# Designs tried in a protein design chat: VHH binders against Chlorophyllide a oxygenase, chloroplastic (CAO). Part 11

Target 1, 101 residues: Chlorophyllide a oxygenase, chloroplastic (CAO), of Arabidopsis thaliana (Mouse-ear cress) (q9mba1r221to321)
Amino acid sequence: WYPVAFTADLKHDTMVPIECFEQPWVIFRGEDGKPGCVRNTCAHRACPLDLGTVNEGRIQCPYHGWEYSTDGECKKMPSTKLLKVKIKSLPCLEQEGMIWI
Below, E stands for the ipSAE of ESMFold2; O stands for the ipSAE of OpenDDE; V2 stands for 0.75 times the mean of E and O plus 0.25 times the DockQ between their complexes.

## First folded at step 6 (VHH; framework vhh_gefurulimab)

Design f5 (from d2 with D107Y; at its last look DockQ between E and O 0.89; V2 from the best seeds 0.00; counts 0 for: pae E 2.9 > 2)
Fold by ESMFold2, look of step 6:
Structure f5 (fold): chain B 101 residues (1-101), chain A 122 residues (1-122)
Amino acid sequence: as target 1 above (101 residues)
Amino acid sequence: EVQLVESGGGLVKPGGSLRLSCAASGFTFSSYAAAWFRQAPGKEREFVSAITGSGDTIYADSVKGRFTISRDNAKNSLYLQMNSLRAEDTAVYYCAAQEEYIYFESYDYDYWGQGTLVTVSS
């Protein structure tokens, strides 16, 4: 486990981009308020997710509006049929005022 | 042992067609998403197309309308029909698989073939 962010930096509508394990990640809160960590790359066209928004516990890519839950599953594809698409996620927990992966 | 083996690569003139095959063994192919990636010399491996176990397909914009991905779960095989080939399609083509979900990034696939070279040249 590595501490990668402070709890105070992670609000319900914000994202914390990090670089860890030689890869870009982004941390955000799901609808249940718990943190999640996903690859900072939208599956569609590899757009960095930290350029987007967090809506109701889902991170939304700014390019085509694809939305991901904290486990990395794509939950919405506004312009197409929803397909089984996923981005990589890491185990993530909140403890001792910190976010850990 | 999980194994993916590509075949069907070769030399073709612009405007021509090739059909690539990927034979899968050592796992229940029908429960896996399968994909084609390609890598041109000096470039990063890029997504070409993918297909779910149930047959839903997705394509990179650069190949839509020219390439068709398909699978035959009874034969544990994945195919890529490439039509209207262009010089920019020249690359080593790789078959990849992973359970349940399509990923667009090569890093996220667990299983890979060795690659088959496609050269589009006049």
Scores: ipSAE 0.279, ipTM 0.656, lowest interface PAE 2.9, mean pLDDT 84
Fold by OpenDDE, look of step 6:
Structure f5 (fold): chain B 101 residues (1-101), chain A 122 residues (1-122)
Amino acid sequence: as target 1 above (101 residues)
Amino acid sequence: EVQLVESGGGLVKPGGSLRLSCAASGFTFSSYAAAWFRQAPGKEREFVSAITGSGDTIYADSVKGRFTISRDNAKNSLYLQMNSLRAEDTAVYYCAAQEEYIYFESYDYDYWGQGTLVTVSS
């Protein structure tokens, strides 16, 4: 486990982008308030997700509005039928004032 | 042992058609999301199409209306019908499989075929 962000910086409506394992990731809080870490790349058009918003525990891509939960599963595709699409996620936990992955 | 074996590649003229096949062994395709990727010379591997275990399909914009992905559960095989082929479709085509979910990044798939070359040229 590696500390990658401060708890204080991760609010319910904020995101923390990080670089880890030579890949871009983004940390945000899910609907249950627990932190999650997913690839910082929308599955649709590879748009950075940290440029979007956190809506009710899901991160929303600002390009076409695709939304992802903390496990990386796509939960919303506004312009098409919802498919079983997922982006990679990392185990994430909050402890001692820090977010760990 | 898990194996994906591709076939159907070849040389075709612009406007022509090809049908690629991917035969799976060691696992059941119906339980996996399956995808086609392609890699042209000097370019990165790109997503072409995918099909979920439930049969839902998705396509890259560049192939929409021209390519059709399908699976035959009885044959444990994946297919890519390619119509109206263009020069820019020239690439090595790969089939890939990942449990349950479609991914658009190639590095997120666990199983890959060896690839089959498709050359579209006049």
Scores: ipSAE 0.308, ipTM 0.660, lowest interface PAE 1.1, mean pLDDT 93
ESMFold2 (binder alone), look of step 6: mean pLDDT 86; pTM 0.870

Design f6 (from d2 with E105T S106P; at its last look DockQ between E and O 0.89; V2 from the best seeds 0.00; counts 0 for: pae E 2.5 > 2)
Fold by OpenDDE, look of step 6:
Structure f6 (fold): chain B 101 residues (1-101), chain A 122 residues (1-122)
Amino acid sequence: as target 1 above (101 residues)
Amino acid sequence: EVQLVESGGGLVKPGGSLRLSCAASGFTFSSYAAAWFRQAPGKEREFVSAITGSGDTIYADSVKGRFTISRDNAKNSLYLQMNSLRAEDTAVYYCAAQEEYIYFTPDDYDYWGQGTLVTVSS
């Protein structure tokens, strides 16, 4: 486990982009308030997700509005049928004032 | 042992059609998300199309309206019907499978075929 962000910097509506294992990731809080870490790349057209918003525990891509939960599952595809699409996620926990992955 | 065996690749003229097949063994396709990827020379492997266990399909923008992904559960096979082929479709095409979810990144698929070469040239 590696500390990658401060708890204080991770609000319900904020994201913390990080690089880990030579890949871009983004940390945000899910609907249950627990932190999650997913690839910082939308499955649709590879747009960075940290450029979007956190909406009710999901991160929303600013390009076409695809939303992802903390486990990386796509929960919303505007103007199309929702498919079983997922982006990669990392185990994430909050402890001692820090977010760990 | 899990195995994916691809076939159907070849040389075709622009505007032509090909049908790729991927035969699975050691697992049941209907329980997996299946996808086609392709890799052109000097380029990264890119997503082409995928089909969920429930039969829902998704396509890369570059192949929408031209390619059709399908599955035959009885034959435990995946197919890619490619119509109106273009030079830029030239690549090695790979079938891949992953349990439950579709990924657009290749490194997230557990099983891969050996690939079949598709060459579109006049």
Scores: ipSAE 0.369, ipTM 0.706, lowest interface PAE 1.0, mean pLDDT 93
Fold by ESMFold2, look of step 6:
Order: sequence, then structure tokens, then C-alpha cells
Structure f6 (fold): chain B 101 residues (1-101), chain A 122 residues (1-122)
Amino acid sequence: as target 1 above (101 residues)
Amino acid sequence: EVQLVESGGGLVKPGGSLRLSCAASGFTFSSYAAAWFRQAPGKEREFVSAITGSGDTIYADSVKGRFTISRDNAKNSLYLQMNSLRAEDTAVYYCAAQEEYIYFTPDDYDYWGQGTLVTVSS
């Protein structure tokens, strides 16, 4: 486990971009308030997700509005039929005032 | 034993066409998403196209309108029809499979073929 962010820095509508394991990740809170960590690259057009928004526990890419839950599953594709698409996620927990991956 | 075997690569002139095949064995192919990736010399392996078990398709922007992915679940086979080929399409093409979901990142796929070389040159 690696500590990568403070609990106080992660609100329900914010995200924390990090680089760890030589790759870009982004941390945000799911609907249940628990943190998740996903690759900071939208599957659609490779747009960095940290340029988007977090609403109701899903991170939305600003390019075409694809939304991802904290496990990396794409939950919404606004302009097309929802397909079974995922981006990579890491195990993530909140403990001792820190976020760990 | 899970096995994916590509075939159909070769030398073709710009503007030409090739059809790649991938034969799957050792698992229930219809429950897997399948994808084509390619790797040019000195470059990272990149996403080309994918198809869900139910037949829905996604394409990289660079190949939309020129390449068509398809599958035949009765034959456990995946296909890539490549039309209007360009020099930039020269690469080793790989078949990949992963249960249920399409991923755009190569390291998220558990099963890979050995690759088939496609060369587009005059």
C-alpha cells in the first residue's frame, strides 16, 4: 500500500490526480463516499479525466461525456448506446487520514 | 489451454486490402470481448478495434471507415477487414481477449495471440 493523498483534500466533487507506478491516475469519491483510483485517461479519445468533473460518484470526461465509476466501469456514453467498457482501476482505501493505493 | 492464433498478414501496396483472422480455443469465446491491437517498430502497442460478445463494435479514430471488426461465435473466430491501407498501418497485429469488458489499454487483456505482420509498402 502507498499513501498518495490526504483525506481532507478529497471532497465529493473534487479529484486528485497523481502519478504512481509510472502511470497517471486520478482519485475521486464514489456514491458511497469511498475513494477510488482509476487511470487518468478516458477510454474514449484518451482525454485526461482530471480535466472533467465528478458528480454523484462518477467522473465525467469533458470530451464526449463518458462517465466512470470508481471501479473503472464506464456507466454512461451520452451520445451512443452504453457498451461494456472499462478503464484500469487500483484498489483504494481511506485510513489514518490518508488515501492509499 | 487458452489459445489465440492470428493469420492473414502479408505485404500489400497502399490502397490495398487485407483480412485478418483470429482463431480462439480453450474458452467460451462468446462471453469475451475481443480486440485487435497493433505495434509498429519502435512504438507502443496501440488499440485498433474491439467487439463485445454481443457484437457491438468500437474503432480507433485512425481506422474508422477503413477497418471493420467482426466475429463468428459459432466458429470462435475474430476478423479484421482492412481496406484503404496506408503505410502508417504497417505493424504487427495482435488478437486479444478479455472477459466481458472492452479495454483500450493492452496490459488489461489476459489473452494474446502471437501476432501477424502487415506491411504496407510499394
Scores: ipSAE 0.317, ipTM 0.679, lowest interface PAE 2.5, mean pLDDT 84
ESMFold2 (binder alone), look of step 6: mean pLDDT 86; pTM 0.871

## First folded at step 7 (VHH; framework vhh_gefurulimab)

Design h1 (from d2 with A34M; at its last look DockQ between E and O 0.86; V2 from the best seeds 0.53)
Fold by OpenDDE, look of step 7:
Structure h1 (fold): chain B 101 residues (1-101), chain A 122 residues (1-122)
Amino acid sequence: as target 1 above (101 residues)
Amino acid sequence: EVQLVESGGGLVKPGGSLRLSCAASGFTFSSYAMAWFRQAPGKEREFVSAITGSGDTIYADSVKGRFTISRDNAKNSLYLQMNSLRAEDTAVYYCAAQEEYIYFESDDYDYWGQGTLVTVSS
């Protein structure tokens, strides 16, 4: 486990982009308030997700509005049928004022 | 032993058509999402298309309207009908399997075929 962000910097409507294992990731809080870590790349057209917003515990791509939960599962595909699409996620926990992955 | 074997690749002229097949064995085919990826020389492997166990499909923007993915669960087979082929479609095409989800990143698929070469040239 590695500390990658401060709890104080991770609000319900904020994101923390990080680089880990030579890949881009983004940390945000889910609907339950727990932190999650997913790839910082939308499955649709590879747009960085940290450019978007956090809405009700889901990260929303600013390009076409695809939304992902903290486990990386796509929960919304505007203008299309929702398919079982997922992006990579990492285990994430909050402890001692820090976010760990 | 799990096995995915692609076939149907070859040389075709621009505007031509080609149909790829992938024969699967060693796992419960009908329970898996299946995908096609391709890799051109000197480029990264990229997502082409995928189909869920229930038959729902998704395509990369670059192939929408030209390619059609389908499956036959009774034959444990995956297909890719490629129409209106272009030079930029030249690549090795790979069949991939993942049990629960469709991924656009190649690293998350459980099983892979050896690939079949598609060359589009005048």
Scores: ipSAE 0.456, ipTM 0.756, lowest interface PAE 0.9, mean pLDDT 95
Fold by ESMFold2, look of step 7:
Structure h1 (fold): chain B 101 residues (1-101), chain A 122 residues (1-122)
Amino acid sequence: as target 1 above (101 residues)
Amino acid sequence: EVQLVESGGGLVKPGGSLRLSCAASGFTFSSYAMAWFRQAPGKEREFVSAITGSGDTIYADSVKGRFTISRDNAKNSLYLQMNSLRAEDTAVYYCAAQEEYIYFESDDYDYWGQGTLVTVSS
């Protein structure tokens, strides 16, 4: 496990971008309030997700509005049929005042 | 043991066509999303197209309208019809499989074939 963020920095509507394992990731809270960690790259056109927003436990890419849950599953594709698409996620733990991956 | 075996690559002139095949074994084919990736010399492996078990398709912008992905679940086979080929399509083409979901990143696929070379040259 690697500590990558402080619990106090992660609120319901914020996100914490990190670099780890030579890849960009972003941490945000799901609808259940628990943290998740997903690749900081929208599957649609490779837009960095940390440029978007978090609303009700989903991170939304600002480019075309694709939304992802903390397990990486795409839950909304504006203007198209929702397909079974995912982005990579990492196990994520909140403990000892820190977020760990 | 899971195996994916590509075939159908070759040398073709610009504007020509090729059809690639991928024979799959060792898993329930209809439960897997299947994808084609390609890797040109000196470049990273890049997404070309994918198809879900139910037949929904996605294409990279660079191949949309020229390439058609399909699958035959009865034959455990994946296909890529490549039309209007260009020199920039020259690459080793790889078949990949992942359960249920399409991913756009190559490192997210569990199973890979050995690749088939497509060369587009005059």
Scores: ipSAE 0.377, ipTM 0.729, lowest interface PAE 1.9, mean pLDDT 86
ESMFold2 (binder alone), look of step 7: mean pLDDT 88; pTM 0.891

Design h2 (from d2 with E99P; at its last look DockQ between E and O 0.82; V2 from the best seeds 0.00; counts 0 for: pae E 2.3 > 2)
Fold by OpenDDE, look of step 7:
Structure h2 (fold): chain B 101 residues (1-101), chain A 122 residues (1-122)
Amino acid sequence: as target 1 above (101 residues)
Amino acid sequence: EVQLVESGGGLVKPGGSLRLSCAASGFTFSSYAAAWFRQAPGKEREFVSAITGSGDTIYADSVKGRFTISRDNAKNSLYLQMNSLRAEDTAVYYCAAQPEYIYFESDDYDYWGQGTLVTVSS
C-alpha cells in the first residue's frame, strides 16, 4: 500500500488524478463515500476522466457523458444501449488521513 | 491450458471480404467477453470489436458497418466477418478473452491468440 492523496483533498465532488505504475489514474468517492481508483481514461474515446465531474458517486466523462463507478464499471452510456464495459480499477482505502492504493 | 488460435487471414484486394476465426480451448467462450484487436506495422494495437456473454456487440468507428463480430457456442469459436476491406485495415488481427466485461484497452485482457495477418492491397 502506498499513500497517494490526502483525505482532505478528496471531497464528494472532487477528483485527484495521479500517476501510478507509469499509468494515469483518478481517485474519487463512490456513492457510499468510499474512495475508488480507476484508470484516468474513458473507454469510449480515451478522454481523461479527471476533466469531467463526479455525480452521485460516479465519474462522468465530459466528452459524451459516460459514467463509471469506483470499481470501473460503466454505469451510463447516453444515447446507446448500456453494455457491460469496464475500465481498470485499483484497490483503494482511506486511513490515517490518507488515500492508499 | 487456455488457448486461442486465430485463422482466416490472408491477402485480399480493396473492397474484398475475409472471415477470421478464433478457436478457444481450455475455457468456454460463452462465459467470457471476447474481442478482436489489430496491430498495423509501426502502430499500436487498437480495439476493433467485442461481444459480451449476452451477445451484445460494439465496434470501433473505423469498422462500423463493415465488420461483424459473432460467436458460435457449439464450436467454442469467435468470428470476425470483414467486408468492404480497405488498405488501412492491413494488420495482424488478434482475438482476446476476458471474464464478464469488455475492455477497450488491450492490456486488460487475460487471454490472447497468436494473431493472423490480414493484408489489403491492390
Scores: ipSAE 0.330, ipTM 0.682, lowest interface PAE 1.0, mean pLDDT 93
Fold by ESMFold2, look of step 7:
Structure h2 (fold): chain B 101 residues (1-101), chain A 122 residues (1-122)
Amino acid sequence: as target 1 above (101 residues)
Amino acid sequence: EVQLVESGGGLVKPGGSLRLSCAASGFTFSSYAAAWFRQAPGKEREFVSAITGSGDTIYADSVKGRFTISRDNAKNSLYLQMNSLRAEDTAVYYCAAQPEYIYFESDDYDYWGQGTLVTVSS
């Protein structure tokens, strides 16, 4: 486990972009309030997700509005039929005032 | 024993067509998403196209309108029809599979074939 962010910096509607394991990631809180870590790249057009928004536990890409849960599953594709698409996620936990991956 | 075996590669002239096949065995193919990736000499492996178990398709922008992915779940087979081929399509083409979800990154697929070479040259 590696500490990558402070708990106090991760609010319900914010996100923390990080670079770890030579890849860009973004941390945000899911609907249950627990942190999650997904690759910072929308599957649709490879847009960095940290340029978007977090709303009610889903991170939304600003480009075409694809939404992802903390496990990386795409939950909404506004302009097309929802397909079974995922982006990579990492295990993520919150302990000792820190977020760990 | 789990296997993916590609076939159908070869040498074609620009503007030509080629049909790739991938035979799957040793797992329940119908519950898997399947994809084609390609790797040109000296380059990284890149996404070409994918299809869900139910038949929904996604294509890379560079091949959309020219390539058609399909599957036959009764025969445990995946296909790629490649039309209007260009020199930049020259690569080793790989069949890949992963349970349930399409991923765009090659690192996220569990099962791979050995590849079939496609060369587009005059």
Scores: ipSAE 0.338, ipTM 0.697, lowest interface PAE 2.3, mean pLDDT 85
ESMFold2 (binder alone), look of step 7: mean pLDDT 84; pTM 0.851

Design h3 (from d2 with E105Y; at its last look DockQ between E and O 0.88; V2 from the best seeds 0.49)
Fold by ESMFold2, look of step 7:
Structure h3 (fold): chain B 101 residues (1-101), chain A 122 residues (1-122)
Amino acid sequence: as target 1 above (101 residues)
Amino acid sequence: EVQLVESGGGLVKPGGSLRLSCAASGFTFSSYAAAWFRQAPGKEREFVSAITGSGDTIYADSVKGRFTISRDNAKNSLYLQMNSLRAEDTAVYYCAAQEEYIYFYSDDYDYWGQGTLVTVSS
């Protein structure tokens, strides 16, 4: 496990971008309030997700509005039928004032 | 052992057509999403198209309307019908598979074929 962020830095509507394992990730809180860690790259057109928003426990890409839960599953595709699409996620937990992956 | 084997590549003139096949074995193909990627010399492997186990499809913008992905779960096979081929479609085409979900990046797929070369030239 690697400590990569402080709990105080992660609010319900914010994101913490990190670089770990030679890859960009972004940390945000799900609807249950628990942190999750996903690849910081939207599946559609490779837009960095940290340029978007977090709403109701989902991170939304600013380009076409695709939304992802903390496990990386795409939950909304505004202009098309929702398909089984995922982005990579890492195990993530909150302990001792820190966020770990 | 798990295997994916592509076939159907070759040399075609611009405007021509090819049909690629990928034969899967060693796993339950119907529970996997399957995808085609391609790699031109000097470029990174890029997403072409994918299909879920249930038959829903996604296409890269560059091939939409020209390429059709399909699968036959009874034959454990994946297909790519490529029409109206252009010189920029020249690449090695790879089939890939990953359980349940479509991913758009090559490093998200666990299973890969060896590739089949498609050359589009006059």
Scores: ipSAE 0.358, ipTM 0.694, lowest interface PAE 2.0, mean pLDDT 84
Fold by OpenDDE, look of step 7:
Structure h3 (fold): chain B 101 residues (1-101), chain A 122 residues (1-122)
Amino acid sequence: as target 1 above (101 residues)
Amino acid sequence: EVQLVESGGGLVKPGGSLRLSCAASGFTFSSYAAAWFRQAPGKEREFVSAITGSGDTIYADSVKGRFTISRDNAKNSLYLQMNSLRAEDTAVYYCAAQEEYIYFYSDDYDYWGQGTLVTVSS
């Protein structure tokens, strides 16, 4: 486990982009308030997700509005049938004022 | 041991058709999401098509309307019917599998075949 962000910097409507394992990731809080860590790349057209917004515990791509939960599962595909699409996620926990992955 | 083996690649003229196959062993395709990727010379591996365990399909814009992904559970095989082939379709084609969910990026799949070469040339 490695500390990658401060709890104080992770609000319900904020994101923290990080680089880990030579890949881009983004941390945000889910609907339950727990932190999650997912690939910082939308499955649709590879748009960075940290450019978007956090809405009700889901991260929303600013390009076409695809939304992902903290486990990486796509929960919304506007104007299309929702398919079982997912982006990779990392285990994430909050402890001692820090976010860990 | 999990294994994926592609076949059906070859040389074809523009406008022609080709059908790729991927035979799976060591696991059951029906429990997995399956996908086709391709890699052209000097380019990165790109998503082509995928099919979920429930049979839903998705295609890259570049192949939509020309390619069809399908699977045969009895044969534990994945297929890619390629019609109206173009020069830009030339690539090594790979089949990949992952539990339950479709991924659009190759690094996110755990199981891969060795690939089969498709060359479209006049």
Scores: ipSAE 0.348, ipTM 0.688, lowest interface PAE 1.0, mean pLDDT 93
ESMFold2 (binder alone), look of step 7: mean pLDDT 85; pTM 0.860

Design h4 (from d2 with E105R; at its last look DockQ between E and O 0.92; V2 from the best seeds 0.58)
Fold by ESMFold2, look of step 7:
Structure h4 (fold): chain B 101 residues (1-101), chain A 122 residues (1-122)
Amino acid sequence: as target 1 above (101 residues)
Amino acid sequence: EVQLVESGGGLVKPGGSLRLSCAASGFTFSSYAAAWFRQAPGKEREFVSAITGSGDTIYADSVKGRFTISRDNAKNSLYLQMNSLRAEDTAVYYCAAQEEYIYFRSDDYDYWGQGTLVTVSS
């Protein structure tokens, strides 16, 4: 486990971009309030997700509005039929005032 | 043991057609998403097309309208029909599989074939 952020930095509508394992990741809170960590790249057009928004526990890419839950599953594809698409996620936990991956 | 084996590559003239096959074994093929990637010399492996276990398809923009992905779950096989081939389609084509979901990044697939070479040249 590696500590990557303070709990206080991760609010319900914010995100924390990090680089770890030579890849970009982004941390945000799910609908249950728990943190999750997904690759910071929208599946659709590779847009960095940290340029978007977090709403109701989903991170939304600003380019075409694809939305992802904290496990990386794409939950909404506004302009097409929703297909079973995922982006990579990492295990993520919150302890002792910090977020760990 | 999970195994994916591609076949059907070869030399073809521009404008021609090839049909690639990928034989799967060692897992319940129908529960896996399957994909084709390709790698041209000196370039990174790139997404070509994918199909879910239920038959929903997605294509890279560069191949839409020319390539058709399909699967035959009874034969544990994945296919790529390639029409109107161009020189820029020259690459080693790889079959990949991952449980349930399509990923667009090659690094996110657990299972790979050894590749089959497609050369489009006069």
Scores: ipSAE 0.433, ipTM 0.757, lowest interface PAE 1.6, mean pLDDT 87
Fold by OpenDDE, look of step 7:
Structure h4 (fold): chain B 101 residues (1-101), chain A 122 residues (1-122)
Amino acid sequence: as target 1 above (101 residues)
Amino acid sequence: EVQLVESGGGLVKPGGSLRLSCAASGFTFSSYAAAWFRQAPGKEREFVSAITGSGDTIYADSVKGRFTISRDNAKNSLYLQMNSLRAEDTAVYYCAAQEEYIYFRSDDYDYWGQGTLVTVSS
């Protein structure tokens, strides 16, 4: 486990982009308030997700509005049928005032 | 041992058709999401198409309307029907499988075939 962000910097509507394992990730809080860590790349057209918004515990891509939960599952595909699509996630926990992955 | 084996690649003229096959062994395709990727010379591997366990399909914009992905559970095989082929479709085509979910990134799939070469040239 590695500390990668401060709890104070992770609000319900904020994101913290990080670099880990030479790959981009983004941390945000889910609907239950727990932190999650997913790839910082939308499955649709590889847009960075940290450029978007956090809505009700899901991160929304600013390009076409695809939304992802903290486990990386796509929960919304506007203007199309929702398919079982996912982006990779990392285990993430909050402890001692820090976010860990 | 899990294995994916592609076949059906070859040389075809622009506007022609080709059907790729992917035979799976060591696991059952029906429980997995399956996808086709391709890699052209000097380019990165890119997503082509995928099919879920329930049969839902998705396509890259570049192949939509021309390619059709399907599976045969009885034969434990995946297919890619390619019509109206173009020079830019030239690539090595790979089949991939992942449990439950479709991924658009190649490095997120656990199982891969060896690839089959498709060359579209006049």
Scores: ipSAE 0.507, ipTM 0.771, lowest interface PAE 0.7, mean pLDDT 94
ESMFold2 (binder alone), look of step 7: mean pLDDT 85; pTM 0.864
ESMFold2, look of step 8: ipSAE 0.426; ipTM 0.749
ESMFold2 (binder alone), look of step 8: mean pLDDT 85; pTM 0.865
OpenDDE, look of step 8: ipSAE 0.499; ipTM 0.769

Design h5 (from d5 with F104L S106E D107S; at its last look DockQ between E and O 0.92; V2 from the best seeds 0.00; counts 0 for: pae E 3.0 > 2)
Fold by OpenDDE, look of step 7:
Structure h5 (fold): chain B 101 residues (1-101), chain A 122 residues (1-122)
Amino acid sequence: as target 1 above (101 residues)
Amino acid sequence: EVQLVESGGGLVKPGGSLRLSCAASGFTFSSYAAAWFRQAPGKEREFVSAITGSGDTLYADSVKGRFTISRDNAKNSLYLQMNSLRAEDTAVYYCAAQEEYIYLEESDYDYWGQGTLVTVSS
């Protein structure tokens, strides 16, 4: 486990982008308030997700509105049938004022 | 041992058609999400199409309406019907497999074939 962000920087409507394992990731809080860490790249057209918003525990791509939960599963695809699409996620926990992955 | 083997590539004129096949062994396609990727000369590998175990399909915008992905569970095979081919479709085409979910990033697929070359030229 590695500390990668401060708890104080992770509000319900904020995101923390990080670099880990030479890949871009983004941390945000899910519907249950627990932190999650997913690839900072939308599966649709590779748009950085940290440019978007956090809506009710889901991160929303600003390009076409695709939404992802903290486990990386796509929960919303506007203007199309919802498919079983997923982006990679990392185990994430909150402890001692820090976010760990 | 898991193995994917592509076939069906070749030389075709613009506007022509090809059908690619991917034969799987060592696992059952029906339990996996399957996808086609392609890599053009001097370019990065890119997502082309995918199909879930339930039969849902996804296509890149560049091939939508022209390509059709399908599977035959009895033959444990994946297919890509390519119609109205264009010069920009020239690439090595790869089949890939992953658990349940469709991924659009190549790094997220565990199993890959060796690829089959498709050349579209007049």
Scores: ipSAE 0.174, ipTM 0.582, lowest interface PAE 1.6, mean pLDDT 91
Fold by ESMFold2, look of step 7:
Structure h5 (fold): chain B 101 residues (1-101), chain A 122 residues (1-122)
Amino acid sequence: as target 1 above (101 residues)
Amino acid sequence: EVQLVESGGGLVKPGGSLRLSCAASGFTFSSYAAAWFRQAPGKEREFVSAITGSGDTLYADSVKGRFTISRDNAKNSLYLQMNSLRAEDTAVYYCAAQEEYIYLEESDYDYWGQGTLVTVSS
């Protein structure tokens, strides 16, 4: 496990971008308030997700509004029928004032 | 043992058509999303099209309207109908599969074929 962020820095509607395992990731809180870690790249146009927003446990890409849950599943595609599309996620836990992946 | 085997590549003139096939074995194909990627010499492998187990499709903008992905779950086969071919479509085409979800990045697919060459030349 790697400690990658402080609990205090991860608020309900914020994101913490990190670089680990030689890839970009972003940490945000899900609908249950627990942290999740997903690849910091929107599946649609490769836009960094940390440029977007977090609303009610979903991270929204700013480019075309695709939304992802903490397990990486795309939950909303504003312009089209929702397809089963996913981005990579990592195991993530919150312990001792820190977020680990 | 899981296998994906592409076929149907060849030489075709611009404006022509070609149909690629991918035969799957060693897994329950109908529960997997399947995709085509392509790689031109000196370039990174790029997403072309994908189809879910239930038949929902996604296309790269560069091929939308010209290529049609399909699958036959009874025959464990994936197809790519390529129409209105252009020189820029010249590449090795790869079949890929991953459980349940479409991914647009090559690193997220567990299973890959060996590729079939498509050359579009005058």
Scores: ipSAE 0.281, ipTM 0.665, lowest interface PAE 3.0, mean pLDDT 84
ESMFold2 (binder alone), look of step 7: mean pLDDT 86; pTM 0.867

